# VH-VL binders against q8ixk2r445to577, part 211

Target 1, 133 residues: q8ixk2r445to577
Amino acid sequence: FFGMLQNKGLTDYCFDYNPPDENQIVGHQVILYLCHGMGQNQFFEYTSQKEIRYNTHQPEGCIAVEAGMDTLIMHLCEETAPENQKFILQEDGSLFHEQSKKCVQAARKESSDSFVPLLRDCTNSDHQKWFFK
Below, E stands for the ipSAE of ESMFold2; O stands for the ipSAE of OpenDDE; V2 stands for 0.75 times the mean of E and O plus 0.25 times the DockQ between their complexes.

## First folded at step 10 (VH-VL)

Design F19 (framework fv_axatilimab)
Fold by ESMFold2-Fast, scan of step 10:
Structure F19 (fold): chain C 133 residues (1-133), chain A 120 residues (1-120), chain B 107 residues (1-107)
Amino acid sequence: as target 1 above (133 residues)
Amino acid sequence: EVTLKESGPALVKPTQTLTLTCTFSGFSLSTYGMGVGWIRQPPGKALEWLANIYWNDDKYYNPSLKNRLTISKDTSKNQVVLTMTNMDPVDTATYYCARFRYGDYYFDYWGQGTMVTVSS
Amino acid sequence: DIQMTQSPSSLSASVGDRVTITCRASQDISKYLAWYQQKPGKAPKLLIYDASELQSGVPSRFSGSGSGTDYTLTISSLQPEDFATYYCQQYYDWPYTFGGGTKVEIK
């Protein structure tokens, strides 16, 4: 699967990654922003290793979760996907983070008008359902 | 079990400052993503959100009341304190503290509420 | 601020009735909506979050639905303990705002 990773509940928003420093393309938080349909900063690939890859720039980034955190950050991809970079895209559209046993949820970022993907206890909420467009 | 309880004065005179304390158990504000908010309800009227405080000491206030409100916490005592300056009779309400999570700004556990009357 | 309008402001019902309460937001809130039950003299109790997710411990006769600006709370078969005031709350944008409430009274 590849394309823009869109939320079923927050219907106009997609996974978005646009680092401010072109010399430091990883290490920043993944956000949700209005889907623009242009790919680029919203283009992701779901791999057979259960990674969510950001292929717009080299070296490629892989979405990860740091221990004790609920936010998704961009790391460098490894040849063998580490556990903190593995997400199971389930039949119902949920993104299950194997290491934490949590699901990715679209949530408002209180410090700004933007939204953010966060790890939360798994529910049947449409805010936890994702699809590639 | 998660419990929250509000305490403070039942009567406040106009122009005075109100100080309310929320004491809680069953969770900690040292836990990543945890927060406590204050909500009030004038007699017979709707609920109004006042302020939130987070595990990391971030603070957010209702813009209509921002210059009157201060929220603080003592993580070791499991307490959150709200102060509201320049009290007016229209501020007469039941004041609640309640738990929420970063990203989930609905309130899953509430205190019993404390009635505050503003009168001369 | 996002305005939340509840209708009706009050209704009379009998045990066993199907009760529907509506909540309308002044703009699209993308299912960031919670429903609370408040009994006289008591604090609000969370019933539903994310428009349709039932809080643990809440009876299955309560359900929520809706999208965009329009949301409903339904009680499929009203019980004596359900006579209360119900409030919706949006958490799409701050300040977080509540509806005016719907009082469910004994018929």
Scores: ipSAE 0.734, ipTM 0.908, lowest interface PAE 1.2, mean pLDDT 91

Design F2 (framework fv_axatilimab)
Fold by ESMFold2-Fast, scan of step 10:
Structure F2 (fold): chain C 133 residues (1-133), chain A 120 residues (1-120), chain B 107 residues (1-107)
Amino acid sequence: as target 1 above (133 residues)
Amino acid sequence: EVTLKESGPALVKPTQTLTLTCTFSGFSLSNYGMGVGWIRQPPGKALEWLANIYWNDDKYYNPSLKNRLTISKDTSKNQVVLTMTNMDPVDTATYYCARLRYGDYYFDYWGQGTMVTVSS
Amino acid sequence: DIQMTQSPSSLSASVGDRVTITCRASQDISKYLAWYQQKPGKAPKLLIYDASELQSGVPSRFSGSGSGTDYTLTISSLQPEDFATYYCQQYYDWPYTFGGGTKVEIK
């Protein structure tokens, strides 16, 4: 699978990564932004190692979760995917983070126009359902 | 078991400052993403959100009341304090504290509420 | 601020009735909506979040539906303990706002 990773409940929003410095593509939070259909910062690849890869820049980034946190951050991909970079895209659209046993949910940053994906206990909410477009 | 309980004065005079304390158990504001908010309800009227505070000490206030409200926490005591200045009879209401999680701005467990009457 | 309008303001019903309460937002809130039940003299209790997800321990006779600006709370077969005031709340955007409430009264 590859393409824009769109939310079912927050229907106009897609995974987006906007690193402020093109020479440092890692360490920043993944956000949600209006789907634009042009790829670029919204183009991700779901791999056989259960990684969500950001291939727009080199070296490639892989979405990860830091221990004890609920936010998704960009990290460098490794030859063998570490546990914190493994997500299972389930048939019902849930994006399950194996290490934490939590699901990715679309949420707004409080008092902000920005939306972000966060780890939450798994529910059947449309805000936790994702698909490639 | 998650419990929250409000405490503070039942009677306040106009122009005075109200201070309310929320004491809770069954969760901690040291846990990532956890928060406590305050909501009030005047007699016979709808609910009105006042303020939220989170594990990282981020604070958010209802813009209509922002200049009157201060929210703070003492994580070690499991307490959140709301202060509201320049009380007026229209501020007569039952005040609730309730739990929420950052990103989920609905309230899953509520205190019993404390009635505050503002009169001379 | 996002305005939340509930209808009806009150209704009279009998045990066993199907009760429907509606909540309309002044703009699209993308299912960021919760429903609360409040009994006289008591704190509100969360029933539903994300428009349609039942809170743990809430009876299955309660259900939520809707999208965009229009949302509904349904009680499929009203029980004696369900006579209460119900409130919707949007959390799509800050500040968070509640509907005016719908009082479900005994006929």
Scores: ipSAE 0.812, ipTM 0.928, lowest interface PAE 0.8, mean pLDDT 92

Design F20 (framework fv_axatilimab; also named c24; at its last look DockQ between E and O 0.06; V2 from the best seeds 0.00; counts 0 for: pae E 15.1 > 2, placed apart)
Fold by ESMFold2, look of step 13:
Structure F20 (fold): chain C 133 residues (1-133), chain A 120 residues (1-120), chain B 107 residues (1-107)
Amino acid sequence: as target 1 above (133 residues)
Amino acid sequence: EVTLKESGPALVKPTQTLTLTCTFSGFSLSTYGMGVGWIRQPPGKALEWLANIYWNDDKYYNPSLKNRLTISKDTSKNQVVLTMTNMDPVDTATYYCARLKYGDYYFDYWGQGTMVTVSS
Amino acid sequence: DIQMTQSPSSLSASVGDRVTITCRASQDISKYLAWYQQKPGKAPKLLIYDASELQSGVPSRFSGSGSGTDYTLTISSLQPEDFATYYCQQYYDWPYTFGGGTKVEIK
C-alpha cells in the first residue's frame, strides 16, 4: 500500500508528519490532520515487512512505538524491521501493533483540539479503523 | 511437515448446507499470526477465495457469499470448519483449505482439495 | 473489487523456451501479488510472493517483476515439469482475487 492513511471514525483525518527540523526527521510524533494530499507530509508506504514508511524524504523514516509508550514516533528504517516498527493492517481495517498487542486509535491530544494516533486496547471502534487512499 | 486435509461430503443436494472440515498439522492456530483460509475452484475455472480465520478468532468472508458462509476453529484439535448454506449446482467445485499468515494474505500451503458436487 | 486480468489465457511452448505471463490489476496493487502453479488434479503451489520474491524450494528459472498495475511471471528456460496452469493473486485489498489463469502447453 502507498498513500494517505485515513481514519474511518474521525472522518477526513490522515496520518501526518511534518518535523520542525527538515534535516532531522527522527524523534518527532506522528499526528492526525485533515486529509489534503498536498506536499509530502501525508504519504506513507505500508511494506511487506509490516512497516509504515515515511519515504518521501531521505533518509527514510519508519513509524515506531518505544517500549512502554503509546505514541507513534518516527525512527530510521532498518534492513530488518525491528519488532517495535511492525504494524499489521487487518482485513477489518484495524492497525495492530505486534509487539504491544494493541491497536492504533485516533485520539484527542491532552488539553488541545489536536488529534494523534495512539496505542489502545483493541476494540471494534471505527476510531481504530484505517485505510489507504 | 505442514499438511492440511479437507473432509466432507462429495455429494450435496440443492438447498442443503455443506459442512467442510480442515484438519492440519505442522503448525497451530495458537501461534501468533497464523491463519487458515478456504478457496474453491469450479471445474475448469479460476480460483475463488471464500473465507479466512486467524489465531485470534478474527474472521473474514468474501462479500459475494457473506450471508451463506460461517467459519470457525477448534485450536486444540487443529481444525477449521466451513459451512455454506443453500447450496446450488453453481457451487459445484473443488474446495481447498490453505495456510496464510496475518499480514501476508497469500496461501503458502494447500490441502489436496475435496470435490463437492451439488446435484439433485 | 480489484479485477485481475491474465494474458495470454493459454500458450504453446517447447522445452527450453523463455515464457512470459502477464497479470494486470484494475488498480495499483503496490506489489501485493503472488503467483501460483497448478498441475492437473493438484492443488496450487506458491511460486512468487510480493511480486518478485521467490518462495523457498522454487527453481531459480522462475522470476517475477512489475509494479503498479502490471506484473509479469517469467520462466527463463521451460522444463518438462513446468507445463501447468499459472495464476496470479492480488492481496492489496479485500476481497482477494485471482486471475483467470494461463495454461502453458507442450508444442
Scores: ipSAE 0.006, ipTM 0.533, lowest interface PAE 15.1, mean pLDDT 87
Fold by OpenDDE, look of step 13:
Structure F20 (fold): chain C 133 residues (1-133), chain A 120 residues (1-120), chain B 107 residues (1-107)
Amino acid sequence: as target 1 above (133 residues)
Amino acid sequence: EVTLKESGPALVKPTQTLTLTCTFSGFSLSTYGMGVGWIRQPPGKALEWLANIYWNDDKYYNPSLKNRLTISKDTSKNQVVLTMTNMDPVDTATYYCARLKYGDYYFDYWGQGTMVTVSS
Amino acid sequence: DIQMTQSPSSLSASVGDRVTITCRASQDISKYLAWYQQKPGKAPKLLIYDASELQSGVPSRFSGSGSGTDYTLTISSLQPEDFATYYCQQYYDWPYTFGGGTKVEIK
């Protein structure tokens, strides 16, 4: 699966990644932004290794969860996906992080115009459901 | 078990400052993602959100109260304090403190509330 | 501010009745909506969050639905302990706001 990764509950919001330096794409947080489909900031791929790849730039980035954190941070992809980069996109749309055993939820972070994907206890909330568009 | 309890004066004169303290147990504001808020309810009327404070000392206020509110925390005492300046009879209400759902913005545990009457 | 309008303001029902309460937001709140139950002289109790998720310990006769601006709380079969006032709350935008409440009374 590839394209824009859109949230079901938070309508019209998609995964978005816009690093300050396109030549250094790791270390920043993935956010949610209005789905626009322009450029490369909202293009992601779910791979057979259970990675969510940001592969429009080289080297390729993979979303990871750092120890003790609930945010999604961009890391470099590895030949073998590390445990903290493995996600299961289930049929119901839930995005499950294997290592933390939590689900990715569209959450409001600081202001009304600032939303981010965060790890939360798994529920049936539409804020935890995602689909590629 | 999560519990919250409000304490403060039951009677305040107009123009005076109200200080309310929320003492809680069963959780800590040193824990990532935790928060406590204040909500008030005039007699026979609806609920009104006042302010939130979070583990990282982030604070949010209802702008309608024109900067009359100050919220603070003492993590070591498991207390949150709300001050409201220039009280008026219209501010007469039951004041609640409540815990924010972990990492979210609705309230899953509430104190019993404390009635505050503003009168000369 | 986002205005939350509840309807009806009050209703009378009997035990066993299906009760429906509506909450309308002045703008799309993207299911960031909670429902509370409040009995006289008591603090509100959380029932539903994220529009349709049942809070732990809440009876299954309570359910929430809706999207965009329109949301509904349903009690499938009203019980004696369910006579109370119900409030919706949005947490999409600051300041968080509550509906005007719906009082469910005994017919």
Scores: ipSAE 0.585, ipTM 0.893, lowest interface PAE 1.2, mean pLDDT 94
Fold by ESMFold2-Fast, scan of step 10:
Structure F20 (fold): chain C 133 residues (1-133), chain A 120 residues (1-120), chain B 107 residues (1-107)
Amino acid sequence: as target 1 above (133 residues)
Amino acid sequence: EVTLKESGPALVKPTQTLTLTCTFSGFSLSTYGMGVGWIRQPPGKALEWLANIYWNDDKYYNPSLKNRLTISKDTSKNQVVLTMTNMDPVDTATYYCARLKYGDYYFDYWGQGTMVTVSS
Amino acid sequence: DIQMTQSPSSLSASVGDRVTITCRASQDISKYLAWYQQKPGKAPKLLIYDASELQSGVPSRFSGSGSGTDYTLTISSLQPEDFATYYCQQYYDWPYTFGGGTKVEIK
């Protein structure tokens, strides 16, 4: 699958990656932003190796979760995908991070206009259901 | 088993500062994403959110009361403390502490509440 | 601030009745809504989060639904222990706000 990765509960929002510095395209948090349909910063590819790849910038990025954290961070893709970069897109739309046994959920940063995907205990909430558009 | 319990004075005089302590067990504020909030309820009225504190010491306050509120934690003691300055009779309420998780701003476990009466 | 309006303010119903309580937000809250039950003299208890997710340990007769600005809490078959005041809470945006409550009195 590839395209805009949209949330079922927070229906106008898509995965978005827009690093603030062209000299450091990795290491920043993945956010959620209003779906604009223009691809680029909202275009992701879900691979057979369970990666969520971001190919808009070079080198290619892969979404990862750092040990002990709940935030999704852009890392460099590796020849062999490490466990922290593997997400299972399940039939019910949940995005399951296998290493942590948690699901990706749409949430607002407190006291902010920003939304972000976070790892949370898996539920049947629409905020944990994602689809490619 | 998750438990929270509020403690503090039952009576406060107008203009004084209120200090409430929430002591909890069954979870830790060292856990990523974990938080504790304070909510109050005047007799016969609706619930009003006051403040949240999280594992990383981030603090958030209800804007209507921000200049009067301070929230702090002692992770090693499993305690969260709320102070409210310049108490007024209108602040008479049952004060609750409750658990939440950053990103999930609903409260899944609540203390029993402590009644604070503000009068001369 | 987002305002939460609950209706009705109170209702009386018989055991076995289907009870519906509504909560309206002043703007779209994208299902960031929780429901609490508060029995007299007790702390609130979480029933439902994310509009429709049942908290563990809560009886299946409780359910939540809704989207946008309009949400409902339904009790499919009212039991004596359901006598309580019910509150909705939005957590779409800070500061977090609660509805005025709906008191359910068992007839």
Scores: ipSAE 0.816, ipTM 0.929, lowest interface PAE 0.8, mean pLDDT 92
ESMFold2 (binder alone), look of step 13: mean pLDDT 93; pTM 0.936

Design F21 (framework fv_axatilimab; also named c25; at its last look DockQ between E and O 0.81; V2 from the best seeds 0.00; counts 0 for: pae E 9.7 > 2)
Fold by ESMFold2-Fast, scan of step 10:
Structure F21 (fold): chain C 133 residues (1-133), chain A 120 residues (1-120), chain B 107 residues (1-107)
Amino acid sequence: as target 1 above (133 residues)
Amino acid sequence: EVTLKESGPALVKPTQTLTLTCTFSGFSLSTYGMGVGWIRQPPGKALEWLANIYWNDDKYYNPSLKNRLTISKDTSKNQVVLTMTNMDPVDTATYYCARLTYGDYYFDYWGQGTMVTVSS
Amino acid sequence: DIQMTQSPSSLSASVGDRVTITCRASQDISKYLAWYQQKPGKAPKLLIYDASELQSGVPSRFSGSGSGTDYTLTISSLQPEDFATYYCQQYYDWPYTFGGGTKVEIK
């Protein structure tokens, strides 16, 4: 699968990654932004290794979760995907992070206009349902 | 398992500062994403959110009361403290502390509430 | 601030009745809505979050639905312990705001 990764509950928002510098691809938080259909910062690939890849810039980035945290950050992709970079997109639309046993949920940053994907205990909430468009 | 309990004065005079303490057990504010908020309810009226504090010491206040409110925590004591300056009879309410998680700004466990009456 | 309007402000019902209460937001809140139950003299208890997700330990006779600006809480078969005031709360945007409450009274 590839394309814009859109939320079912927060219906106008897509995964978005906008690194401050093209030479510093890693280390920043993945955000949610209004889906614009232009690809670029919203274009992701879901791979057979269960990675969510950002390949708009080089080197390619892979979405990861640091141990003990609930935010999604961009790391460099590895030859063999480490466990913290593996997500299962389930038939019900849940995006399940295998290592933590948690699901990705759309949420607003408090007192901000920004939305972000966060790890939460898995529920049947539409805020935890994702699809490629 | 999860419990919260408010404590503080039952009677406050107009213009004084109110200090309320929330003591909790069954969770820690050292846990990533964890937070505690304060909500009040005047007799017979609706709930009003006041302030939140989180594991990382980030603090958020209701804009209508921001200049009067201060929230702080002591993670090692499992306590959150709210202060509210310049009390007025209109501030008479039951004050609750409750648990929330950053990103999920609803309150899953609540203290029993403490009634604060503001009168001369 | 987002205003939350509940209707009705009160209703009378009998055990076994289906009760529906409504919450309307002044703007689209994208299902960031919780429902609470409050019994006289007690703290509120979380019933539902994300518009339709049932909190652990809450009986299945409670259900939530809705999208956009309009949301409902339904009690499929009212029990004696369900006589209480119910509040909705939006958490789409700060500051978080509650509805005025719906009091479910014994008929």
Scores: ipSAE 0.810, ipTM 0.927, lowest interface PAE 0.8, mean pLDDT 92
Fold by ESMFold2, look of step 13:
Structure F21 (fold): chain C 133 residues (1-133), chain A 120 residues (1-120), chain B 107 residues (1-107)
Amino acid sequence: as target 1 above (133 residues)
Amino acid sequence: EVTLKESGPALVKPTQTLTLTCTFSGFSLSTYGMGVGWIRQPPGKALEWLANIYWNDDKYYNPSLKNRLTISKDTSKNQVVLTMTNMDPVDTATYYCARLTYGDYYFDYWGQGTMVTVSS
Amino acid sequence: DIQMTQSPSSLSASVGDRVTITCRASQDISKYLAWYQQKPGKAPKLLIYDASELQSGVPSRFSGSGSGTDYTLTISSLQPEDFATYYCQQYYDWPYTFGGGTKVEIK
């Protein structure tokens, strides 16, 4: 799948990646922002290797979760997808992170009005349901 | 500007079907993300959610009442209709319609409510 | 279903008092929680959404906090118009459910 990765529960919010330095895309957190489809910040690809790629930029970024963390961080894609970069987008819309056995959820950032995708125990919440637009 | 108003019978006999209409202004169900829900409150008791309908015709029902409830909308009339079958005296309550947005799922504007008594 | 337990079920307080009302969810609701105020014979009024966000037009003496399963509504200095019943509502997962209410009465 390719396009804007939208949350069902937090309507009109999409995965968004806007690193402070557009020439260094690694190591920054993926956020949720109002879906707008303008520019390159909200376009992602779900690949056959189960990666979520930020592929409007070279080198391509792949979303990862570092061991023991719950935040989605941009890493460089690798020839063979590392386990921490593998997500299963299931038929019911859940986005399962294989290594951690957790699901991606829209969550409010404690110190602001901002939203981010975070790993949480899997539930049936619409805030854990995602689809490409 | 945003207003909602419930209308329907004040008295319904047991086993009959209740039909309630929510007429609203200041927003439209043609607008992305908009929804209307129904909530009831028996006298002296807590609020109970019944059903929601959204701009895209997504519908959600309280599972304890699912086989009795039908929600529909008429976007051109700014109306939402709730039908509840097989009424029983325990369904006596004030019925509210309220606005919500898909994704936010809390009710920011409420109608004044309409009291429905189920009695022979 | 996610059960919402409010405590206390009622309380008596004087004008000027600090009032705290709690709401506990049967599972983590990730701050998807609203607070409503209802006066006798009136429809509920939204006070707080997303656990801590104050609805427009609501006095700043109202505040919300909490995370996970435990949430609190605080009225920092109770006013005569604040005597009402307060309800919490979770909207994390279907079906959406309300707490049983907390009645705040004049002492």
Scores: ipSAE 0.007, ipTM 0.624, lowest interface PAE 9.7, mean pLDDT 88
Fold by OpenDDE, look of step 13:
Structure F21 (fold): chain C 133 residues (1-133), chain A 120 residues (1-120), chain B 107 residues (1-107)
Amino acid sequence: as target 1 above (133 residues)
Amino acid sequence: EVTLKESGPALVKPTQTLTLTCTFSGFSLSTYGMGVGWIRQPPGKALEWLANIYWNDDKYYNPSLKNRLTISKDTSKNQVVLTMTNMDPVDTATYYCARLTYGDYYFDYWGQGTMVTVSS
Amino acid sequence: DIQMTQSPSSLSASVGDRVTITCRASQDISKYLAWYQQKPGKAPKLLIYDASELQSGVPSRFSGSGSGTDYTLTISSLQPEDFATYYCQQYYDWPYTFGGGTKVEIK
């Protein structure tokens, strides 16, 4: 699966990554933004290694969850996907992070009008449902 | 101007089926993102969500009502219909329909509500 | 289901008072919370959505705050028209649920 990764509950919002430095793509947080399909900031790929790849730059980035965190941070992809980069995209649209045993949910940032994907306990919330477009 | 209005019987006998119609204007359920929901409120009590329907015919129901609810829409008439089977006196309440948008599951416009009494 | 607990269930206040109403969710609802005002014999009116966003046309004396499980509706200076019952609603997960309400009465 590849393309825009769109949330069901938070309608018309997609995974978005726009690092401040194109030559340094890792270490920043993945956010949610209105789905626009322009540029390469919203193009992601779900791989057979259970990675969510930011596949528009070289070296390729992979979404990871750092220890003790609930945010999605961009790391470099590795030949063998590390445990903190493994996700399961279920048939119902839930995006499950294997290591944390939590689901990716669209959430509003504190003191902000923006949105981010966060790890939360898995529920039937549409805000935890994701689709590639 | 967005308006909604509930219509239906004011009195229903136990075990009968309640059919309520929400007629609205100022928006269309053919418009992407639009939705209509039903909420009820027993006299002197809190609000209870019943069901939602959206432009794409997605439907959501309160599971506590044990599949007694059916929601449908007639886009051409700007109407949403709610049916509730096997009515009981405990279902006596003011029933509201209200507008919401997909992704924004709060209700920004409400009808005036219609009181439904279930009694023999 | 997510339980929404409002406190207090009722309060008495005077015009000009600062009024605070609390809504606690049984679990983290990630700011997917709305506040409504309801006057006797009338339908609820949306005041706040997404925990802190003021609905268009609502006076600025109303504000919402909170995150996680705890949320607050504040009326900075109570006006005569503000005596009513207020409800919170979560739309984090189905079924969407309302709080028990808080009746703001005149002292």
Scores: ipSAE 0.392, ipTM 0.836, lowest interface PAE 1.8, mean pLDDT 93
ESMFold2 (binder alone), look of step 13: mean pLDDT 92; pTM 0.935

Design F22 (framework fv_axatilimab)
Fold by ESMFold2-Fast, scan of step 10:
Structure F22 (fold): chain C 133 residues (1-133), chain A 120 residues (1-120), chain B 107 residues (1-107)
Amino acid sequence: as target 1 above (133 residues)
Amino acid sequence: EVTLKESGPALVKPTQTLTLTCTFSGFSLSTYGMGVGWIRQPPGKALEWLANIYWNDDKYYNPSLKNRLTISKDTSKNQVVLTMTNMDPVDTATYYCARLSYGDYYFDYWGQGTMVTVSS
Amino acid sequence: DIQMTQSPSSLSASVGDRVTITCRASQDISKYLAWYQQKPGKAPKLLIYDASELQSGVPSRFSGSGSGTDYTLTISSLQPEDFATYYCQQYYDWPYTFGGGTKVEIK
């Protein structure tokens, strides 16, 4: 699958990665932003290794979750995907992070006007349902 | 099991400062993502959110009351304290502390509430 | 601030009735809505979150629906213990705001 990764409950919002420093593309949190349909910072690829890849810049980034954390962070992609970079996109739209046994949910970021994807206990909430557009 | 309990004075005079303590068990504010908030309810009226505090000591206040409110925590004692200055009879209400749902902003467990009457 | 309007403000119902309570937000809140039940003299209890997700331990006769600005709480077959005041709360943006409440009284 390729395209914008959009939330079913938080309609009009997509996965977005816009690092503050263009020369340091890894290490920053993935956010949710209004879907603009222009690709670029909102264009992601879901791979056969269950990675969510950010291919807009080089080197390629892969979304990961740091141990003990619930936020999604951009890391460098590896030839063999490590477990913290694997997300199972299920038939019901859930994005399941197998290593943590949690699901990706759309939530508001504290003290800001932005939303973020984060790991939560799996529910049937539309805020945990994702699709490629 | 998660429990929260409010404590503080039942009667406050106009212009005084109210101090309320929330003591909880079954979770910790040292845990990533945890938060506790305060909500009040005047007799016969709707609920009004006052303030939240989180594991990282981030604090949020209702803008209509922010110059009167201070929220703080003592993580080792499992306590959150709310202070409200310049009390007025219209501030008469039952005050609740409640746990914020992990990563969200609805309240999944509530204390029993403590009634505060502001009267001369 | 996002204003939450509940209707009706009160209703009278009998055991076994289907009860519907509506909550309208002044702007799109994208299903960031919770419903609480409050019995006289008691603290509120969470019933529903994310507009339609039932809190664990809450009877299945309670259900939530809606999207955008319009949301509904339904009790499919009212029981004696359900006579209470119900509040909606939006958590799309702070300050977090509650509806005015709907009192469900015995007929």
Scores: ipSAE 0.290, ipTM 0.817, lowest interface PAE 4.0, mean pLDDT 89

